# VHH binders against Testicular acid phosphatase (ACP4): the designs that were tried, part 28

Target 1, 367 residues: Testicular acid phosphatase (ACP4), of Homo sapiens (Human) (q9bzg2)
Amino acid sequence: LPEGPLVFVALVFRHGDRAPLASYPMDPHKEVASTLWPRGLGQLTTEGVRQQLELGRFLRSRYEAFLSPEYRREEVYIRSTDFDRTLESAQANLAGLFPEAAPGSPEARWRPIPVHTVPVAEDKLLRFPMRSCPRYHELLREATEAAEYQEALEGWTGFLSRLENFTGLSLVGEPLRRAWKVLDTLMCQQAHGLPLPAWASPDVLRTLAQISALDIGAHVGPPRAAEKAQLTGGILLNAILANFSRVQRLGLPLKMVMYSAHDSTLLALQGALGLYDGHTPPYAACLGFEFRKHLGNPAKDGGNVTVSLFYRNDSAHLPLPLSLPGCPAPCPLGRFYQLTAPARPPAHGVSCHGPYEAAIPPAPVVP
Short names: E, the ipSAE of ESMFold2; O, the ipSAE of OpenDDE; V2, 0.75 times the mean of E and O plus 0.25 times the DockQ between their complexes.

## First folded at step 15 (VHH; framework vhh_8h63_2)

Design l3 (from k5 with G98T; at its last look DockQ between E and O 0.60; V2 from the best seeds 0.63)
Fold by ESMFold2, look of step 15:
Structure l3 (fold): chain B 367 residues (1-367), chain A 120 residues (1-120)
Amino acid sequence: as target 1 above (367 residues)
Amino acid sequence: ELQLVESGGGLVQAGGSLTVSCAASGDTFSYYEMGWSRQAPGKERELVAEIYSGGSTYYADTVKGRFTISRDNAKNTLYLQMNSLKPEDTAMYYCAATYEGDYFDEFDHWGQGTQVTVSG
């Protein structure tokens, strides 16, 4: 299928490197955390800023022939979740993408570019309704109560008991989520050259990664992955497609929409596309949707536009081209709509409070 | 490790008001996203309200305009002010928390609950 010019781009990326979100009780670095992480827990680090600048410079080079060298309000829209690290990541990315300097001043500076956001509690696009959607919780509970999940949890009983002893962290009630938080702390510390405790061997880190992969799979994968996606990543996917549809229909000058968000945002989107690869997206990972004109037969493919995907998950290598299952890139837009339809919200909307039977969550465990 | 203890439940007349509280200990309270969930007999647990560490709030449609969630980080206490109470608000009310973060942000700390009963 002959490739034509770009006409629209949507980008979804994870924030850059950050401090650990939490500290476990016996963490040898806990008491000096304010020195190690001067901006605070969960805050974007200097390395995170560098990663986002690098991503922005990559995007500048990739889209030089498509996007104006200067920021133009009518061409680019940037949306972030309302977190310091994602807002700062968007700003650092934009400094690389539009390296504007202080005109008429001896000192270099850049011109501020707006990054749009909504309050965290209102963000249905980039933050999914895990706790406020009973239907999603029902689907997740079905996955976590399945025999495969429970068998794996039982198989890790000895490991989890040892992890409690090493960390001083109780894993009662939410063992896999709490184990993930331990892994997150260890990986942040290792990435910044801090010595890990002797018990945090490569073997322990691999086991924690296996636990994380099982838990992620329950959130975005089988059973009923498409139904989960309708409540999560399919919402964003639908918005990406709707933005392009509006641009085409109205002849708008908008060329690019950028979303600064989280690992869960990318995981949910990968789940909706059937492209989850078993790994957590690294810091500054970027999933891109590129819409191009083509010379194919529009009647058979629903138009003369194709969609190509790329995934930049390692700055040391070229971005990975991706294809939807069943549609080699460049995928005709009509086929792309057809293949993603089960994972996208139907026109009547999604039902967090529909006619499904009520699920009863387990009682909390507190003394 | 974070511990959560609810108090302030009881019997109240329909149309009345009640405040339930949740005392937190054992970790830095201000880093937590907090919420209230409730469970009536024979029904599933439902999220009532949330308050994020940055102060934004969420309310279920069934309580919006009647309930107010708030927190006092200096006192390590979460509150739920319940006004214009209805019999259908009768439930065990649970305090819940999780660290602000990446990942899927499910609550992973829970209190034992405090019973609220609204007479008809």
Scores: ipSAE 0.593, ipTM 0.835, lowest interface PAE 1.7, mean pLDDT 85
Fold by OpenDDE, look of step 15:
Structure l3 (fold): chain B 367 residues (1-367), chain A 120 residues (1-120)
Amino acid sequence: as target 1 above (367 residues)
Amino acid sequence: ELQLVESGGGLVQAGGSLTVSCAASGDTFSYYEMGWSRQAPGKERELVAEIYSGGSTYYADTVKGRFTISRDNAKNTLYLQMNSLKPEDTAMYYCAATYEGDYFDEFDHWGQGTQVTVSG
């Protein structure tokens, strides 16, 4: 099918580089954390801002022919989780995407771009998992109690004990979560040129990454991956599709929806799409949905719309084209719906979330 | 490392009120999402209420309208005001916390719990 024009884009990206979320008792850098991370732990760094500016500029280049040069509220809608680092990331991204919001813009020309958010407690779209969803925790428990998971964990018992000794941190109760936080701290420090303790060898880091991967697999992978997705990434996927559908049905001028979020958001979405690759999304990673209209026989081709996926996880390289399992790229929209249906919440919603609410802005006033 | 210590539990008659507290130490309290969970004998632990760093709150349906979660960042203390208590509210109440962060959003800090007993 000859490629038709781009008609709608949905973007989901992780925030930029941040400070560690935590320290540990034996952290050699603990005492100077305020100096190392002047904005505080967990906050966006200067590098994070740069990364998001760069992502925004990339997006500007990619969609130069698609988007207006100036921000138009009727064309672009941005939603962020209600965290400083994600909100700031959204702002930085938009500063790259639109010249009027760019750093160094003359005061007379500078225009801020609105970023929408909801209270964290109410964010059922971009925050996963929801602690208020018992069913998800049941599913997670099933995964963590499975023999494969337990065997893997058992294999790391000695490692985790050593980790406790090295860090001075107790891993009791939440060993994988706490181990992940140690990894996060070490990775953040390393990324910023800080020396790691001798015990934090490449092998230790690799093992921590493997432990993290096991945990992520439990969240987004088997068993019952589709059902998990219905409570997490499938919600976001459904919203993206619903937004497109609404825009098309109502003839709305909306061209792009942007979601500033977290690694877990992307992971959940990847899980819903069956595209989890065993890696944590890097800072400023961006997953894109591009909807294109094609001329042809809708009956023969399952409609006149296709969906193309891309994943930008390295700014030094072109985005990775992705294919939904079982569908060619580009994927006919009808086929896309069918293949993702098991991972999306049913029309009646999920019990722990109540009725599903689409994340679509009000229709702009058309002149 | 964030430490959590619950207090304020006790015996109360049905229809009565009780406030449990959680004292936090060892880290910047205001950066944490906080919650209360409870576990009754023979039952699974259940989430009761949550309060996030920005102040938004969640309540389980079983306690909605009766319980109020709040925090005092200046005092590094989390509270749960429990009104119109019922025998079904009898449980060990646990304070929980997690830094607002990436990755999967689960509590990773827990207190030892405080016992709340509601007599009929």
Scores: ipSAE 0.696, ipTM 0.868, lowest interface PAE 0.8, mean pLDDT 92
ESMFold2 (binder alone), look of step 15: mean pLDDT 83; pTM 0.841

Design l4 (from k5 with T28E; at its last look DockQ between E and O 0.80; V2 from the best seeds 0.67)
Fold by OpenDDE, look of step 15:
Structure l4 (fold): chain B 367 residues (1-367), chain A 120 residues (1-120)
Amino acid sequence: as target 1 above (367 residues)
Amino acid sequence: ELQLVESGGGLVQAGGSLTVSCAASGDEFSYYEMGWSRQAPGKERELVAEIYSGGSTYYADTVKGRFTISRDNAKNTLYLQMNSLKPEDTAMYYCAAGYEGDYFDEFDHWGQGTQVTVSG
């Protein structure tokens, strides 16, 4: 079927470049952290702002024919996690997406664009407060106690010991998580042109990345990936689909929903889609859902709507087209529902979250 | 490295109140999401309450309305005010911290725990 017009878009993106979340005891840059990161650890950097502006401009170009040139509250809805770096990322993104919000705009014409959020503790959509979900922990434990995981971990025992010695950081109790924090610190420093200690060789960084990948795999991969997704990324996926459904059913003018979030948000969503590729989403990475209407026989093709996925993980390259496993691209919506059903929460919700509430944004004001 | 030290545990009668504290040191306290977990004998550790850097809070259903988690960033201290205590609240209470930010939500740091015993 010839592709019909774009009718709805959902975007999920990671915030831009940030300062390290933490340091470690033997960090050579620890004492000057306040100078290096003037806005504080974990905060969006100037580079992060630039990245999000660029992403916004990319989105403006991609959807020039689809979106109005000016922001319209009835057309675009933005939600962010309640973190400074994600809120600022959303603002920067929107500044790229809409000229009226762009930096340097005349004061008389400048218009701020609202970004919606909920308290972190209440955010069941983008943050997945897994600490409060015992079932998720059980599933995670199953993964981490599995022979494959344990064997891999055992293979890194010597490495982790050396890491402790190099960093002065104890990895007891949470070795992979803490190792990841070290990696985060090193990667942030490297990205900003700071010299790394001699022990932080490319090989060490690669090993840390592999360790991280193992840990992420435990969160979003087998065993019981679908059930884990129901408690995490499947919630967001379900919300995206529900938003589309609501817009179509009610004839709402809403064209785009944007989610400013984290690497873990994207990873969880990738897990739900079966599209985790073993890599951590880079800063300003964007996963997009594009819903298109097709003219034809709905009965023959499972409906008149298709879903196309794209993943922009490198600003120097075109977005990667993605295909849901088991579905052609573009994917008929009915097939998409069917294939993702195991990863989406059931209608009654999950036990740790109570009754499932669709995370659907409020309907825009219709003129 | 962040160090967590709990205090304030003790024996209290049912219906009584108790406040446990957690002193943090070694890192910027405000960057952490903090929480209390407890473990009763023969039971699994369970999350009791969480407080995020922005101040939002979460409570387990079993303690909702009775317990209050709070933090004083100036003092690098986390608190758990426990009211209307029940024998079922008897447990070792652990202070926990997780980095604010990316990646999956987990606590990365734990204290040694403080024992709370509620007599019937």
Scores: ipSAE 0.677, ipTM 0.861, lowest interface PAE 0.9, mean pLDDT 92
Fold by ESMFold2, look of step 15:
Structure l4 (fold): chain B 367 residues (1-367), chain A 120 residues (1-120)
Amino acid sequence: as target 1 above (367 residues)
Amino acid sequence: ELQLVESGGGLVQAGGSLTVSCAASGDEFSYYEMGWSRQAPGKERELVAEIYSGGSTYYADTVKGRFTISRDNAKNTLYLQMNSLKPEDTAMYYCAAGYEGDYFDEFDHWGQGTQVTVSG
């Protein structure tokens, strides 16, 4: 299928490296936390800033022929969740994407770039309502009560019992999120050069990763992955498609929308696309949607836009091209709509969200 | 480890008001997002209200305009002011806490509950 020029890009990325969200009772490093994590638990680290700057530089290079070298408010819209780490990640990313506007530039040339946000309690676009959505809880229970999930959990009972003794946490019969918190703390500590406890062997870390993968799969995957997505990642997917539709219908100059968010945002979006790969998105991971026009006869082709996906989950390698199941890239936009329709909320709305008409960026101001 | 203890439940006449409280101890209260959930006999537990560390709030539609969640970080205390109470508000009210972070958000800590009974 002949590939034409880019016309629109949507990017969703996880914040950079952060301090642990919590410690567990027997954590040998908990007493030195203020020294180890000077900005506090859950806050973006200097490594996290570096990762986002690097992501921004990658985006600059990737879109150098598409996006103006300087920030133009009519070309780019950036939205973040209302967390320090995601707001700071967006700022660091933008310093790489628009280096002449960066804060370290000469003061005469420095230009702040707005990062938009909404209060956490109101953010239904980038944070799905797990605590407040009864229908999502029903779907999650169906997944966690399934025989395959329960058999795996039973097989880990001995492991979880030993982990209780090492951590001081209650884990057996508890949600697997608690085991994920142990893994998260250990990984944050290891990434910053702290020695792991002797019990946190490579085999223990692999088992915790397997437990986390099962739990993530229950949240965004089968059974009824599409209905779960309608309540979660499908909201964002629908907004991405609606943004492009609006740009085309109104002839807007908007070229790029960027979303600074969390691992769960990416996981939910991957679930909606049928592309969850069994792994947690690393810090600064980026999922990109690239809309391109066919250069063929528009009257013959009708809708002549294609969608291509990439996933940057390792800065040491080229981004992974992704394809929807059933639509090898570049996927015609009409087919992309058709294949994603079950995972996107219906027009009348879904439980917990109501009719879709929110989360569309405002039209640019006309001079 | 964070510990949550509710108080202030009791019997109240329909149309009346009641405040329930939740005392937190054993960890940094200000780092937690806090909420109230309730469970009536024969029903599933439901989220009633939530207050985030930045002060933004959420209310279930069934209580919006009647209930107010608030927190006092200096006293490590969460409150739920319940006005215009109805018999269907009768439930065990649970204080809950979660750490806002990566991964899927869930409440990690629960109190034992305080009973609120609204009579006609």
Scores: ipSAE 0.562, ipTM 0.810, lowest interface PAE 1.3, mean pLDDT 86
ESMFold2 (binder alone), look of step 15: mean pLDDT 81; pTM 0.827

Design l5 (from k5 with F104W; at its last fold request DockQ between E and O 0.82; V2 from the best seeds 0.71)
Fold by OpenDDE, fold request of step 18:
Structure l5 (fold): chain B 367 residues (1-367), chain A 120 residues (1-120)
Amino acid sequence: as target 1 above (367 residues)
Amino acid sequence: ELQLVESGGGLVQAGGSLTVSCAASGDTFSYYEMGWSRQAPGKERELVAEIYSGGSTYYADTVKGRFTISRDNAKNTLYLQMNSLKPEDTAMYYCAAGYEGDYWDEFDHWGQGTQVTVSG
């Protein structure tokens, strides 16, 4: 890796390919869903497992000189949301990252790697329990009541009305996430070679994608994007920075923190960074934070650490280098803190989420 | 499309107990995360309790230790047991449902509500 010696990495990735989250009343495949998706709706597929295994192998290659070949609990910490598809994704990823956990390994050499999690109700880091946050609802309401949002919505009234007739759902006057779920179902079916209804044309899919982008924009974009981030992606960002800070301050051997999560997790984080690009993170998408030390003081902001960001959203291409708006790449850590401060929760905390816990494992017992 | 119908509301004295129920129909009940919200006159709707995938539960601070959310998938029914009721618990109680999974954690379906009135 370029730009000085790597000292710490934080990774956030979406789970692999899954079955649809839901169906709709007029879904031609509804009656055979149990056959099409034998593990159930919303569950990781064989393709999803493959994707995460591949991501793990990519990460192994990228960090070959940085990580030990064997898993070390003092060097790598993995946390997942408490969903089957994210837990399984984490396991598949780690099977690619560490040969000792790889499929087909001899039993005598096989070592399982621990994945940490908390109950969904207690997860304030990777899921952002919005249902219990009145302030977030207020912010969303402000976004959805804005003239720009309403104008766009008005333009799609006819489209949504037609979609109601095709799907059997109530969509007009309802939150746009309902339309998004229709798109999710169709895209999952298409990805697995199932025929789509005639009404689900490329144009319809494109329109649904645009509707989805508008809805996502309301969650992570203006107005008051920073305040929304403080209640969501900024929490995770703050945790990542806190993990690095703690490791450096205490001289801990921790090298990598990994988060197995969802599209919404990545989107919220992108929002906090000002890097949402209007696209939904694909399966096994990975956003990385790479912390490097430099000799001397490379910036006026203080310190000798820089942060580099990358986004891997296509396994057929190299990861995309990202730049925090207003900061060069690599970004001096001090500058990074300053620019992201508005999107991170204040020191007094956020009322609806409560305090977050840094993903730092306990210090290993010295033999 | 999933339909939700609440029942069990009524008038109860302070310190009393009441159980409200929500009957679900029109879709597979077990696929949904379920919750109870309430709205008092002149106040915003607030989440009271939620049961997530895996069985973990959330309770608002105002009802912790007094209310219990539960579900019976075989009966397609959600319950809220309310003990030690207070006048401030007076509200319309709504049953809510949302699909588990990705995107944003919001409820997609709502009932018409059942009125709970606590005298004191």
Scores: ipSAE 0.761, ipTM 0.890, lowest interface PAE 0.7, mean pLDDT 92
Fold by ESMFold2, fold request of step 18:
Structure l5 (fold): chain B 367 residues (1-367), chain A 120 residues (1-120)
Amino acid sequence: as target 1 above (367 residues)
Amino acid sequence: ELQLVESGGGLVQAGGSLTVSCAASGDTFSYYEMGWSRQAPGKERELVAEIYSGGSTYYADTVKGRFTISRDNAKNTLYLQMNSLKPEDTAMYYCAAGYEGDYWDEFDHWGQGTQVTVSG
């Protein structure tokens, strides 16, 4: 059936460019880190601010006919994890999406926009809850004990042993997150014009990327990918669907929900959708859910909604349209619910997460 | 490279109290999220408590209200105060550290553990 008007949008995006989260012992740039990264490790950079402003401007243009250029608190809800870089990314994004909120504009009054958050230890919606979830760790162990995983890991033992000599880290028999930290540090430094060590050849970087891809696959993929998702990205997916259901049932004016988060948030959500593409989401990557009415019989109008997905992973190109496996776009909402049901937590919840977190814009002050 | 060394374990009577400590060295302690996990013989490792860089804390339901996690960044030390100890708290207690944010929020540094045994 022909596509109708947009009625609701959910956006999940990764923060912008940041300083490295950590360093390794033999990092040649380690001693000058305070000079190189004056705002501190893990903090959003000027480039990160630019990336988020650019994302906001893209969203402004994309939703020009749907969303007023003026911020209206009943129409938009913004939720971030409790990290400086994600909070600042949300603010920079909003400056692009609502230019009148932008600080320093000479022709506009600054108009602050609230970004909601919860303490890090309490964030069951946007942080992957792997540390405090015994069932998830059982599922992860099943994946990491599989023959295919162990054979790949054994094939990298020589590589990891050599990397220990270059970095001063213990890597053999250790969590693969340590190897990821080496890759992350190198990529952050390269993005900011710092030379890579001679040992960090293109082959080394490719091998580190392969190690990360294996580890991501174990976290969100088979075996038992749907149950892993119930404990991770399915929680957020369920909240997105529930927000729309609540808006429709109660007749709420809410048009857009925005989630400022991390690469792992996007990876977990992609896993729940069956759409992980083998790559880590770049800075300011954005996964969007667009809800539209079917054009058709008015008597069925309220129950005839489709969901379309886009993934913006490269600002130089148009966003990628995505299709849920088994449901070519535009996917009817009922079919979308059915196909995603195994990956979403049951109504009574699971041991590792709290109840649905509603998007709750402030009510207008009206007599 | 971050190194973690636990101490303060021992034998305690049921209902008693004990504090275990974890000394950190070899990296900037204040950048790490810290936690305690425990493992009883024949059982899986269980997360007991976490303390995040921003000061928020997590406790497993089995210890909530009895255990208190804290950190002293000036001394590079993590603590677990354990009160009202029960025989089921008997385990090897491990100090753990991880850096938060991007990628998976897993602990990637572990101590060797300190034994806590609760009799009676």
Scores: ipSAE 0.581, ipTM 0.823, lowest interface PAE 1.5, mean pLDDT 87
ESMFold2, look of step 15: ipSAE 0.575; ipTM 0.819
ESMFold2 (binder alone), look of step 15: mean pLDDT 81; pTM 0.822
OpenDDE, look of step 15: ipSAE 0.724; ipTM 0.876
ESMFold2, look of step 16: ipSAE 0.558; ipTM 0.820
ESMFold2 (binder alone), look of step 16: mean pLDDT 82; pTM 0.826
OpenDDE, look of step 16: ipSAE 0.723; ipTM 0.880
ESMFold2, fold request of step 18: ipSAE 0.341, 0.553; ipTM 0.612, 0.814
ESMFold2 (binder alone), fold request of step 18: mean pLDDT 82, 82, 82; pTM 0.825, 0.826, 0.825
OpenDDE, fold request of step 18: ipSAE 0.734, 0.667; ipTM 0.881, 0.861

